# VH-VL binders against FAD synthase (ribL), part 12

Target 1, 153 residues: FAD synthase (ribL), of Halorubrum lacusprofundi (b9lsn4)
Amino acid sequence: MTRVVAQGTFDLLHPGHVHYLEDAATYGDELHAIVARRTNVTHKPAPILCAEQRRDMVAALTAVDEAHLGHPEDVFVPIQRLDPDVIVLGFDQHHDEADIAAALAERGIDCRVERASGRDPRYEDELLSSGDIVDRILKQRGSDCDGAREGQR

## First folded at step 18 (VH-VL)

Design j6 (from z2 with heavy chain R98K Y100W K101R, light chain R60L)
Fold by ESMFold2, last read:
Structure j6 (fold): chain C 153 residues (1-153), chain A 121 residues (1-121), chain B 113 residues (1-113)
Amino acid sequence: as target 1 above (153 residues)
Amino acid sequence: EVQLVQSGAEVKKPGESLKISCKGSGYSFTTYWIGWVRQMPGKGLEWMGFIFPADSDTRYSPSFQGQVTISADKSISTAYLQWSSLKASDTAMYYCAKPWRFGDRYPFDYWGQGTLVTVSS
Amino acid sequence: DIVMTQSPDSLAVSLGERATINCKSSKSILYSDKNKNYLAWYQQKPGQPPKLLIYWASTLESGVPDRFSGSGSGTDFTLTISSLQAEDVAVYYCQQYYRLPHTFGQGTKVEIK
């Protein structure tokens, strides 16, 4: 049984996340998703949802056999615990495949590194990022986002 | 040298609580699963579950889920098996064991000496 | 759960003769991509913890005498002791470590007749 790992923040779930996890699942027999801890998200705004909620939502996706919380101090802990055969990076993830492979080899983890395909929008006005979802919410529900005078709330 | 040293034999009554220990030395305790195996008198080996001490991820055999608690204190390289209320049927030898590599798909290459638990009225 | 079934439950063999123990899994434990069967054999002598003999179905653990061998694939596995010695009197267990829980067979007692 080929064990695949995918990793991400998985904050507000969107079709891009589902595509990533579905594509990652095609690399093996069981897909384990690692949900990043808030303290390890340094390249973008902190996630809106707590890690446990994000893990539970990811675990419910058909493509995902199990979802795991990342380790707050060492992101490689769950990877060592799982000892996967394949790690699949997200299409837009900034990490260099070679750098990830080198870090795994340093830790004695014998694991291929692959990258998932991207997802094009399929529907008019489809949102494919957590940032776009937040922006839409603020536009439709945030009166102070329209340039209105600041109030109590 | 890799060693797993278990706590001593226990004689208990039904309804009492118990926590037995397994101390690992001579290896990186936190990066290996450590498991518990039951052997009832005259019977075979039963995989109970194991824990990954680095993050406390814990897995149970369905037969033991909710019946025992597996835990670890990585600061003292010790794993635990505990019961909140012992039954006479808990009378058994209990072994801790570790696989030869990190990851959960490896067999046990080191075993503790065993802890005999006797539960009788 | 993957059920592991050993046969026979007990076996009496003359000194120097061959002992054969079978283990069957309820599901395949072959990882075909790596051509690895996730099966181990253990020996347990009275009053002692189990000792790993064989892993990957056929790979002999360091320090184990070469009269022990393992064979089989998929769901059917065999432990063979080519020339039984007095010190080989023990209970032998198979275990799968392919999927959680890592179930054991019920054991096979080997004795001298």
Scores: ipSAE 0.706, ipTM 0.867, lowest interface PAE 1.3, mean pLDDT 92
Fold by ESMFold2 at other seeds, last read:
Structure j6 (fold): chain C 153 residues (1-153), chain A 121 residues (1-121), chain B 113 residues (1-113)
Amino acid sequence: as target 1 above (153 residues)
Amino acid sequence: EVQLVQSGAEVKKPGESLKISCKGSGYSFTTYWIGWVRQMPGKGLEWMGFIFPADSDTRYSPSFQGQVTISADKSISTAYLQWSSLKASDTAMYYCAKPWRFGDRYPFDYWGQGTLVTVSS
Amino acid sequence: DIVMTQSPDSLAVSLGERATINCKSSKSILYSDKNKNYLAWYQQKPGQPPKLLIYWASTLESGVPDRFSGSGSGTDFTLTISSLQAEDVAVYYCQQYYRLPHTFGQGTKVEIK
């Protein structure tokens, strides 16, 4: 049994998340997803949804065998606990595979590092990031003072 | 020297609560699972469950889920096995044990000396 | 759960003779990619906690006498004591640690004939 780990924020779920997790699942027999806590998301806007809700949504995806909350202080705690065979990075994650591999080796974790394929848009109006979903909501629901919609005028 | 030292034998009545302990020393307590194994009188070994002290992630055998509570206090390197209401059928020897490596797919290389729990009317 | 079944339940062996214990798992516990069988053997002497003898089906734990050996793969495993000594009187347990719960076999009692 090959154990695979994927990790991410997984805020507002979108087809990019589903693709990432489906692709990660192909690397082994069990896919474990680690959902980052808000306190660990420091280099982009804070997630809209709480970690427990994000974890529960990820756990419901068919590709995911189990979803876990990240550790508030040490992101490697759940990785040590799981001792996975493969870690699959997201396509857009800017972490260097070599740096991740070095950090794993320093901690004695015997695990190869892979990167998932990207997902191109398949539909004209498709959104592939939580940020784009938020922006769409704000444009359509957050800008009523000068906006026009069918059925309002 | 790696050691797992358990609390002493207990004699209890049905319905009483109990919390027994297992103190680990000589290794990094927080980064290894620590498990509990039951051995009823004259019977074999039964895997009860594990806790990972660093994040308190806890896993139970289905036979023991809801029957006991496994916990840890990492500040004193101690794991616990706890009953809210003992039954006569809880009479057994209870061992704590740790695997030789972090991760949940390794065998137990160190065992505590055991805690005998006797529950009788 | 993966069920572990040992045979025999008990055996009596003369000093210096071979003792053989079988353990069968209800599902394969071979991780093919790493060529590892997630099978351990433990010895439990009267009044003592269990002691790890063998892991990955055939690897001896440090300090275990080389008269102990393990073999097998997939679902069928064997513990062999090549020349039984008096101190080997004990109950022997197999355990799988491939997936939770980490189930034990029912045990095999080894006695001097």
Scores: ipSAE 0.697, ipTM 0.867, lowest interface PAE 1.4, mean pLDDT 92
Fold by ESMFold2 at other seeds, last read:
Structure j6 (fold): chain C 153 residues (1-153), chain A 121 residues (1-121), chain B 113 residues (1-113)
Amino acid sequence: as target 1 above (153 residues)
Amino acid sequence: EVQLVQSGAEVKKPGESLKISCKGSGYSFTTYWIGWVRQMPGKGLEWMGFIFPADSDTRYSPSFQGQVTISADKSISTAYLQWSSLKASDTAMYYCAKPWRFGDRYPFDYWGQGTLVTVSS
Amino acid sequence: DIVMTQSPDSLAVSLGERATINCKSSKSILYSDKNKNYLAWYQQKPGQPPKLLIYWASTLESGVPDRFSGSGSGTDFTLTISSLQAEDVAVYYCQQYYRLPHTFGQGTKVEIK
């Protein structure tokens, strides 16, 4: 049995996340998804949703056999616990495949590193990032809490 | 040298609580699963479950889920097996053991000496 | 759960003769991509904890005498003691570690005839 690991923030779920996890699942028999802790998300805005909620949503996806919380101090703890055969990086994740492979080798983890394919928009109004969803919400449902702006002339 | 040293034999009455221990030394305690195996008198080995001390991820055999608690204190390199209310059927030898590698798909290469638990009135 | 079944339940063998123990799993425990069978054999002498003898079905653990050997693949496995010695009197267990829970066979008691 080939064990695959995918890792991400998985904040507001969107079709890009589903594509990533479905593509990752094709690399083996069992897909484990690791949901990053808020304290370990340093390369983009902090997630809106708590880690437990994000993990539960990911666990409900058909492609995912099990979802795990990341470790707050050492991101390699769940990877070592699982000892996967393949780690699949997201298409647009900033990690260098060679750097990840080197870090795994330093820790004695015999694991192939792959990168998932990207997903092009299928529909003109489709949003494929959590940031875009947040921006849409703020634009459509954000309100002006300062009424003084109505008569600024 | 790798060692797993278990707490001493216990003689208990039904309904009492019990916590037995397994102290690991000579290896990186937090990066290996540590498991518990029951052997009832005259019977074979039963895999009960194990814990990964670094993050406390714990897995139980279905037969033991809810019947015992497996825990660990990584600051003192010690794993525990605990009952809240012992039954006579809990009379057995209990072993702790560790796999030879940090993943969950490896056999046990080191075993504790065993803790005999006797539950009788 | 993957059920492990050993045969025979007990075995009496004369000193210096061959002892053979079989183990069958209810599902294949071969990881074909790595060509690894996730099977271990343990020896348990009276009053002692189990001792790992063989892993990956056929690889001897360090310090185990070479009279012990393991063979088989998929669902059918064999432990062989080529020339039984007095210290080999024990109960022998197979175990799969392919999938949780890591189930054991029921054990085979080996005695001197």
Scores: ipSAE 0.700, ipTM 0.868, lowest interface PAE 1.4, mean pLDDT 91
Fold by ESMFold2, last read:
Structure j6 (fold): chain C 153 residues (1-153), chain A 121 residues (1-121), chain B 113 residues (1-113)
Amino acid sequence: as target 1 above (153 residues)
Amino acid sequence: EVQLVQSGAEVKKPGESLKISCKGSGYSFTTYWIGWVRQMPGKGLEWMGFIFPADSDTRYSPSFQGQVTISADKSISTAYLQWSSLKASDTAMYYCAKPWRFGDRYPFDYWGQGTLVTVSS
Amino acid sequence: DIVMTQSPDSLAVSLGERATINCKSSKSILYSDKNKNYLAWYQQKPGQPPKLLIYWASTLESGVPDRFSGSGSGTDFTLTISSLQAEDVAVYYCQQYYRLPHTFGQGTKVEIK
């Protein structure tokens, strides 16, 4: 049994997430998805949804055999616990594969590092990032003090 | 030297609660699963479950899910097995054990000395 | 769950003779890509915790005498004691660690005839 790990924030789910996880699943028999803790998301806006909700939504995807919460202090804890055969990076994740492999080797984790394929937009108005979804919501539904579509004052 | 030291024998009555312990030393306690194995009198070994102390991830055999609680206190390198209400059928020897590597696909290379639990009216 | 079945339940063997214990899994525990069978054998002497003898079906744990050997693949496995010694009187268990829950065979008691 080849155990695969994928990792991400998985905030507002979109087709890019589904593609990533489906592609990651093709690398083995058992796909484990690790959902990043809010405390470990430092170079992006904080996730909208709590980690437990994000984990539960990811767990419901047919490609995912199990979803896990990341560790709040050490991102390698669940990776050591699982001791996977393959870690699959997201297409747009800007990790140096060699640096990840070195960090795994330092910790005694014998694990191959791969990268998922990308997903092109298929529809004219499709959104493939949680940030774009948030921006769309703010444009259409956001208000300043009184700026909604109705009842402004 | 790797060592797993369990709490002493217990004599209990049905309906009482119980928490037994397993203290690990000589290795990095938090980065290895630590498991519990039951052996009923004159019977074989039964894997009950285990816990990964670093994040408290806990897995149970279906036979023991909801019947016991496995926990750990990593600040004192100790794992626990706990019953809220003992039954006579809980009379057994209980072992803690650890695999020789992190990850859940390895056999147990170190075992505690065992804790005999006797539940009788 | 993967069920592990040992045979026989009890075995009486004369000192110096060969003892053979079989273990069968309900599903394959061979990880083909790594060519590893996720099977262990344990020895449990009276009043003692189990002791790991063999892992990956055929690899001896450090300090285990050469008279012990393991063989088999997939679903069928064998523990052999080539020349039984007095200290080998014990109960022997197989265990799969391929998938959770980990499961043990029911045990085989080895006695001197």
Scores: ipSAE 0.695, ipTM 0.864, lowest interface PAE 1.4, mean pLDDT 91

Design j6 (from z2 with heavy chain R98K Y100W K101R, light chain R60L)
Fold by ESMFold2, look of step 18:
Order: C-alpha cells, then structure tokens, then sequence
Structure j6 (fold): chain C 153 residues (1-153), chain A 121 residues (1-121), chain B 113 residues (1-113)
C-alpha cells in the first residue's frame, strides 16, 4: 500500500482543490491530506475558516481517505507520523521540490516529492481560488465604499 | 538503553476507575507511536490502539473505541491507558510497546514488562 | 480489518525436530512496489512479554538464533524452527502491520512431545 500526502490551506473549497487532491490520489493507494494551521499560512492572507472546519470539508471529498490538522509549531510532525511514500505539491505551490526532498531526507523520511498538474477553467464563470471567491463575495454583497472619511474596506 | 517501564499490578472492583502508565526512556519519546496491547488470561494478544505523543494523534481498534482512553504526557515521556468504569472482563495483562521507526507501519521492537489488572467483586 | 489466522492452535514436537507454524491473512499484506510483506512473528515465553523474532516476513531480528526462519508472501506465511530446543517452548504470534488496526493471529503454543 502506497501512502500519499497532500498539503494545503484548503480554505474556501473550489475546483482547483478538488483537482489537486484527485491528481495526488493517482500517485498511490491511500491519500492523506494535511490541512495547514493559520500560523503556518505565512505567504497568503489568513484563512477565513477555522482549521477544523477546513479539515472536515477536505475529509468529505471522495479522493481523500483521511484529513489531518497540521502541527502548530512543526509542519513535519504529521509527515513523520504518517511516514508517506509520496508527497504531492500543489501546481502553484511556491516550494522547491529539491528543497522539500532534502528536508525530508535529513529527517529520515524516505519519500519522493511530486507536483500535481494544474486545472484550466471549465466554465465561463468558474472561480479556481479562494481569493477570487472572496473578491466576488465582496463585490456582490459587500458595501460600496465610494466616499467616506473612513470605510469598512 | 531503550526502556518502557509500566506501573504496578492493580486489584480493583467493578465500577472503579483506573489509569495505568508506561514511561519511555532511551529514545525520542515524542516521535514514535506507542501502543497498548491486551492479553486476557490464557488468551492471545489484542492490539488496543496507538498514540503519537508529538501531536496526541490517537487511534483505537474498533473493539476498544469508547471502552478505554489512551493519552500521553510528553513532558514526562509517559503514555496512559484509562478506564472510567472497570468491568470484570477487563481482567488482563496490559502491555505498552513501541515500533522501531516513526510511522505506523512497523512492528513492535520494545515492550513494557506488563501491568496485570484484576477486576473482581 | 485484516484477520490473521494461525494453524495449528497447538503443536507438540520432539526435541531437535522441526516445528512449522502457518499464518494466513484475510487480505494481501504485500507492498508490491517495495516487495515487502508487512508480517512479523513474536515469541512469548511463559511469564514474559512478547519478543520480536522476524519482520518483513523473513528478516531475523538481531540476536535471534538462525534456527528460526520465516517465509511466505501475500496471504500465506510460515514460521519454521529447524531444530526445536527446550528454550523454544512458547506461544508464537504472527502480526500484520500493513494497515490499522494492527492485528495478531490467535497464537500457536509450541510444546515438547
């Protein structure tokens, strides 16, 4: 049995997340998804949803056999616990595959690193990022702050 | 140098609570699963569950889910097995054990000496 | 859950003779990519905790006498004691560690005839 790990924030779920997890699942028999804690999301705006809710939503996806919370201080704790055979990075994740592989090897984790394919939009009005979803919500349901001494922003 | 030292034998009555311990030394306690195995008198070995002390991730055999609590205190390198209300059928030897590597797909290379729990009215 | 079934339940063997214990899993525990069977054998002598003898179905744990050997693949496994010694009187357990819950066989008691 080949164990695969995928990792991400998985805030507002969108088809890009589903594609990533489906692609990751093709690398083995058992897909474990690690959902990042807020403190571990440093390159993006903080997630809207709490980690437990994000984990539960990911766990409900057909491609995912189990979803896990990340560790608040050491992102490698759940990876060591699972000792996976493959880690699949998201298409647009900024990590260098070689640097991740080196960090795993120095921790004794014998695990190859792969990168998932990207997903093109399939529908004319489709949103493929949590940021785009947030922006649309604000445009359609947010207040119009056209001229004020202080706005809600 | 690797040692798993368990708490002493217990004699209890049905309905009483109990918490037994397993202290690990000579290795990195937090980065290995530590498991509990039951052996009823004259019977075989039964895997009860695992805990990973670094993040307290805990897994139970379906047969033991809801029947017992597995926990750990990583500050003192100790794992615990706990009952809120003992039954006579809980009479058994209880072992803690650890695998030789991090990850949950490895056999147990070190075992505690066992804790005999006797529950009788 | 993967069920592990040992046979026989007990075995009486003359000193110096061959003892053979079988273990069958309800599902394959072979990881094809690594060609590894996730099967261990343990020895439990009277009054002692279990002791690991064999892992990966056929690899002897350090300090275990070479009269012990393991074989088999997939679902069918065998522990062999080539020349039974008095100190080999024990109960022997197979265990799969392929997936949780880890499961043991019911045990095979080995006695001197």
Amino acid sequence: as target 1 above (153 residues)
Amino acid sequence: EVQLVQSGAEVKKPGESLKISCKGSGYSFTTYWIGWVRQMPGKGLEWMGFIFPADSDTRYSPSFQGQVTISADKSISTAYLQWSSLKASDTAMYYCAKPWRFGDRYPFDYWGQGTLVTVSS
Amino acid sequence: DIVMTQSPDSLAVSLGERATINCKSSKSILYSDKNKNYLAWYQQKPGQPPKLLIYWASTLESGVPDRFSGSGSGTDFTLTISSLQAEDVAVYYCQQYYRLPHTFGQGTKVEIK
Scores: ipSAE 0.688, ipTM 0.857, lowest interface PAE 1.4, mean pLDDT 91
Fold by ESMFold2 at other seeds, last read:
Structure j6 (fold): chain C 153 residues (1-153), chain A 121 residues (1-121), chain B 113 residues (1-113)
Amino acid sequence: as target 1 above (153 residues)
Amino acid sequence: EVQLVQSGAEVKKPGESLKISCKGSGYSFTTYWIGWVRQMPGKGLEWMGFIFPADSDTRYSPSFQGQVTISADKSISTAYLQWSSLKASDTAMYYCAKPWRFGDRYPFDYWGQGTLVTVSS
Amino acid sequence: DIVMTQSPDSLAVSLGERATINCKSSKSILYSDKNKNYLAWYQQKPGQPPKLLIYWASTLESGVPDRFSGSGSGTDFTLTISSLQAEDVAVYYCQQYYRLPHTFGQGTKVEIK
């Protein structure tokens, strides 16, 4: 049995997340998703939703066999606990596969590193990032909203 | 020197609570699962479950889920097995053990000396 | 759950003779991509905790005498003691560690005939 790990913030879920996790699942028999803690998200704005909620939403996705919270101090703790056969990086994750493989080897983790395919937009006006979803919400529901003017009930 | 040292033998009555311990030393306590194995008198070995001390992730055999609590205090490198209400059928030898590597797909390399628990009225 | 079944339950063997213990899993415990069978054998002498003898079905643990060997793949496994010594009187257990819950065989008691 091949154990696969995928890792991400998974804030506001979107089709890019679903594609990533579905693609990651094809690398093995058992997909474990690690949901990053707020303290470990340093390369982008802090997530909107709490980690437990994000974990529960990811756990509900059909492709995911189990969802886990990341460790607040050491991102490698759940990876060591799971000792996966494959880690699948997201398409747009900024890490070099070789750099991740070296970090795993340094810690004695015998694990192949792969990268998921990307997802092209398929529908008019489709949003494929949590940031774009937040921006859309702010445009449509932000501080300039008239609660009754545009038929919003 | 890798060691797993367990607390001493216990004699209890049905309905009493109990918490037994397993102290690990000579290795990185937090990066290995610590498992508990029951051996009833004259019987074989039964895997009860284990805990990963670094994040307290805990897994139970279905036969023991809800029957015992496995916990750890990483600040003192100690794992625990506890009952809120003992039964006579809990009379057994209890071993702690660790796998030889990270992750949950490895055999047990080191074992504690065992803790005999006797429950009788 | 993967059920591990050992045979025989007990075995009496003359000193210097071969002892053979079988272990069968209810499902394959071979990880074919890495060609590893997730099967261990333990020896338990009276009053002692179990001791690891063999892992990955056939790899001998350090310090274990070479009269012990393991073989088999998939669902059928064998522990062999090529020339039984008095000190080999014990109960032997197989264990799968392929997936949770980890499970042990019921044990095989080896005695001198």
Scores: ipSAE 0.669, ipTM 0.859, lowest interface PAE 1.5, mean pLDDT 91
Fold by ESMFold2, fold request of step 19:
Structure j6 (fold): chain C 153 residues (1-153), chain A 121 residues (1-121), chain B 113 residues (1-113)
Amino acid sequence: as target 1 above (153 residues)
Amino acid sequence: EVQLVQSGAEVKKPGESLKISCKGSGYSFTTYWIGWVRQMPGKGLEWMGFIFPADSDTRYSPSFQGQVTISADKSISTAYLQWSSLKASDTAMYYCAKPWRFGDRYPFDYWGQGTLVTVSS
Amino acid sequence: DIVMTQSPDSLAVSLGERATINCKSSKSILYSDKNKNYLAWYQQKPGQPPKLLIYWASTLESGVPDRFSGSGSGTDFTLTISSLQAEDVAVYYCQQYYRLPHTFGQGTKVEIK
């Protein structure tokens, strides 16, 4: 059984997440998804949803055999625990495959690093990022509140 | 030297609680699964479950799920096996063991000396 | 659960003779991509904890005498002691570590005839 690991924030789920996990699953026999802790998301805005909720939502996806919480201090702990055969990076994840492979090797993890394919938009107004979903919500729901407060007499 | 040192023999009565320990030394305690194996008198080995101390991820054999609790205190490099209410059928030798590599798909290369638990009225 | 079945349950062998223990798994434990069988053999002498002898079906653990060997693949495995010594009197267990739970065989007691 080839064990595959995918990792991400998986905040507000969108079709890009589903594609990533489905593509990652094709690299082996069982897919383990690691959901990043809020404290470990420093390269972009903090996730809206708590880690346990994000983990539970990811676990419900057909492609995912098991979902795991990331470690609050050392993101490599669950990777070491699982000792996967393949780690699949997201299409848009800004990580150098060689740097990740080196970090795995220095921890004794014998693991191949691959990158998932991208998902093309299927619908004109489709949102394929959590950030875009948040922006849409703020435009439709937050602006009403701001506009009402600013427009009050 | 890698060592797994278990707590001493226990004599208990049905209904009592019990927590036995396994202290690991000579290796990185938090980065290896540590497991428990039961051997009933005159019987074979039964894999009970194990824990990854770094994040407390715990896995049980279906036969033992809900029957025992496996835990660890990484600050003192110690794993535990505990019962909330012992039964006479819990009478057995209990071993802790660790695999030779981090990851859950490796055999046990070091074993504790065992803790004999006797439960009788 | 993957059931591990050993045969025979007990075995009496003359000193210096060959001892053969079989282990069968209810499902294949071969990881074909790596060509590895996730099978271990343990020796348990009276009053002692088990000791790892062989892993990946055929790889000797460090410090294990050369008279021990393992073979087989998929579902059928064999532990062989080429020339039985007095110190080899023990119960021998196979174990799969392919999938949780990591089940053991029921054991084979080896004695001197």
Scores: ipSAE 0.686, ipTM 0.868, lowest interface PAE 1.4, mean pLDDT 91
Fold by ESMFold2, last read:
Structure j6 (fold): chain C 153 residues (1-153), chain A 121 residues (1-121), chain B 113 residues (1-113)
Amino acid sequence: as target 1 above (153 residues)
Amino acid sequence: EVQLVQSGAEVKKPGESLKISCKGSGYSFTTYWIGWVRQMPGKGLEWMGFIFPADSDTRYSPSFQGQVTISADKSISTAYLQWSSLKASDTAMYYCAKPWRFGDRYPFDYWGQGTLVTVSS
Amino acid sequence: DIVMTQSPDSLAVSLGERATINCKSSKSILYSDKNKNYLAWYQQKPGQPPKLLIYWASTLESGVPDRFSGSGSGTDFTLTISSLQAEDVAVYYCQQYYRLPHTFGQGTKVEIK
């Protein structure tokens, strides 16, 4: 049984996440998704939802056989625990496949690194990132320091 | 050299609680699953479950889920098997064991010496 | 759960003769992409913990005498002791580690006839 690992923040779920996980699942028989802890999300806004909720939502997706929390201090802990055959990176994830493969080999993890295909928008006004969803929510439901609502200021 | 050293034999009465231990040394304790195996008198081996000490991920055989608690204290390289209320049918030898590699798809290459638990009224 | 069934439950063999133990799994434990059978054999002597003999169905653990061999694939596996020695008197267990829970066979007691 080929064990596949995918990992990401998986904050507000969107069709890009579903495509990524479905594509990752095609690389093997058992897909494990690792949900990043807040402490491991650097250089961008912290996720909106707590890690446990994000894990539970990912676990509910048909493509995912099991979802796991990342480790707050060492991102390789769940990878060592699972000892996967394949790690599939997201299409837009900034990691270099060779760099990830080297880090895995350094730790004795014998694992192939692949990258998922991208998903083009299929519908008018479709949002394919958690950031775009947050921006849309703020535009439609949030206040703006300038011109948020008449009579509010 | 790898060693798994278990706590000593226990004689208990039904309804009492018990926590037995398994201390690992000579390897990276936190990066290997450590499992518990029951052997009732005159019977075979039964896989009870195991724990990954680095993140405390714990898996149980369905027969033992809710019947025992497996835990670990990685600061002292020790795994535990615990009952909240012992039954006479818990009388058995209990082994801890570790696989030869990190990951959950490997057999046990090192075993503790065993802890005999006797539960009688 | 994957059920492991051994046969026979007990086996008496003359010194120097061949002992054969069978183990059958209720589902295949062959990882076909890697051609690995996730089966181990253990030896347990009275008053001792189990000892790993064979893994991946046919690979001998370090320090195990070459009179021990494992064979089989998929659902049907065999442990063979080509020439039984007095020190081989023990109970032998198979175990699958293909998926959780990692179930054992019920054991086969090997004695001298």
Scores: ipSAE 0.673, ipTM 0.862, lowest interface PAE 1.5, mean pLDDT 91

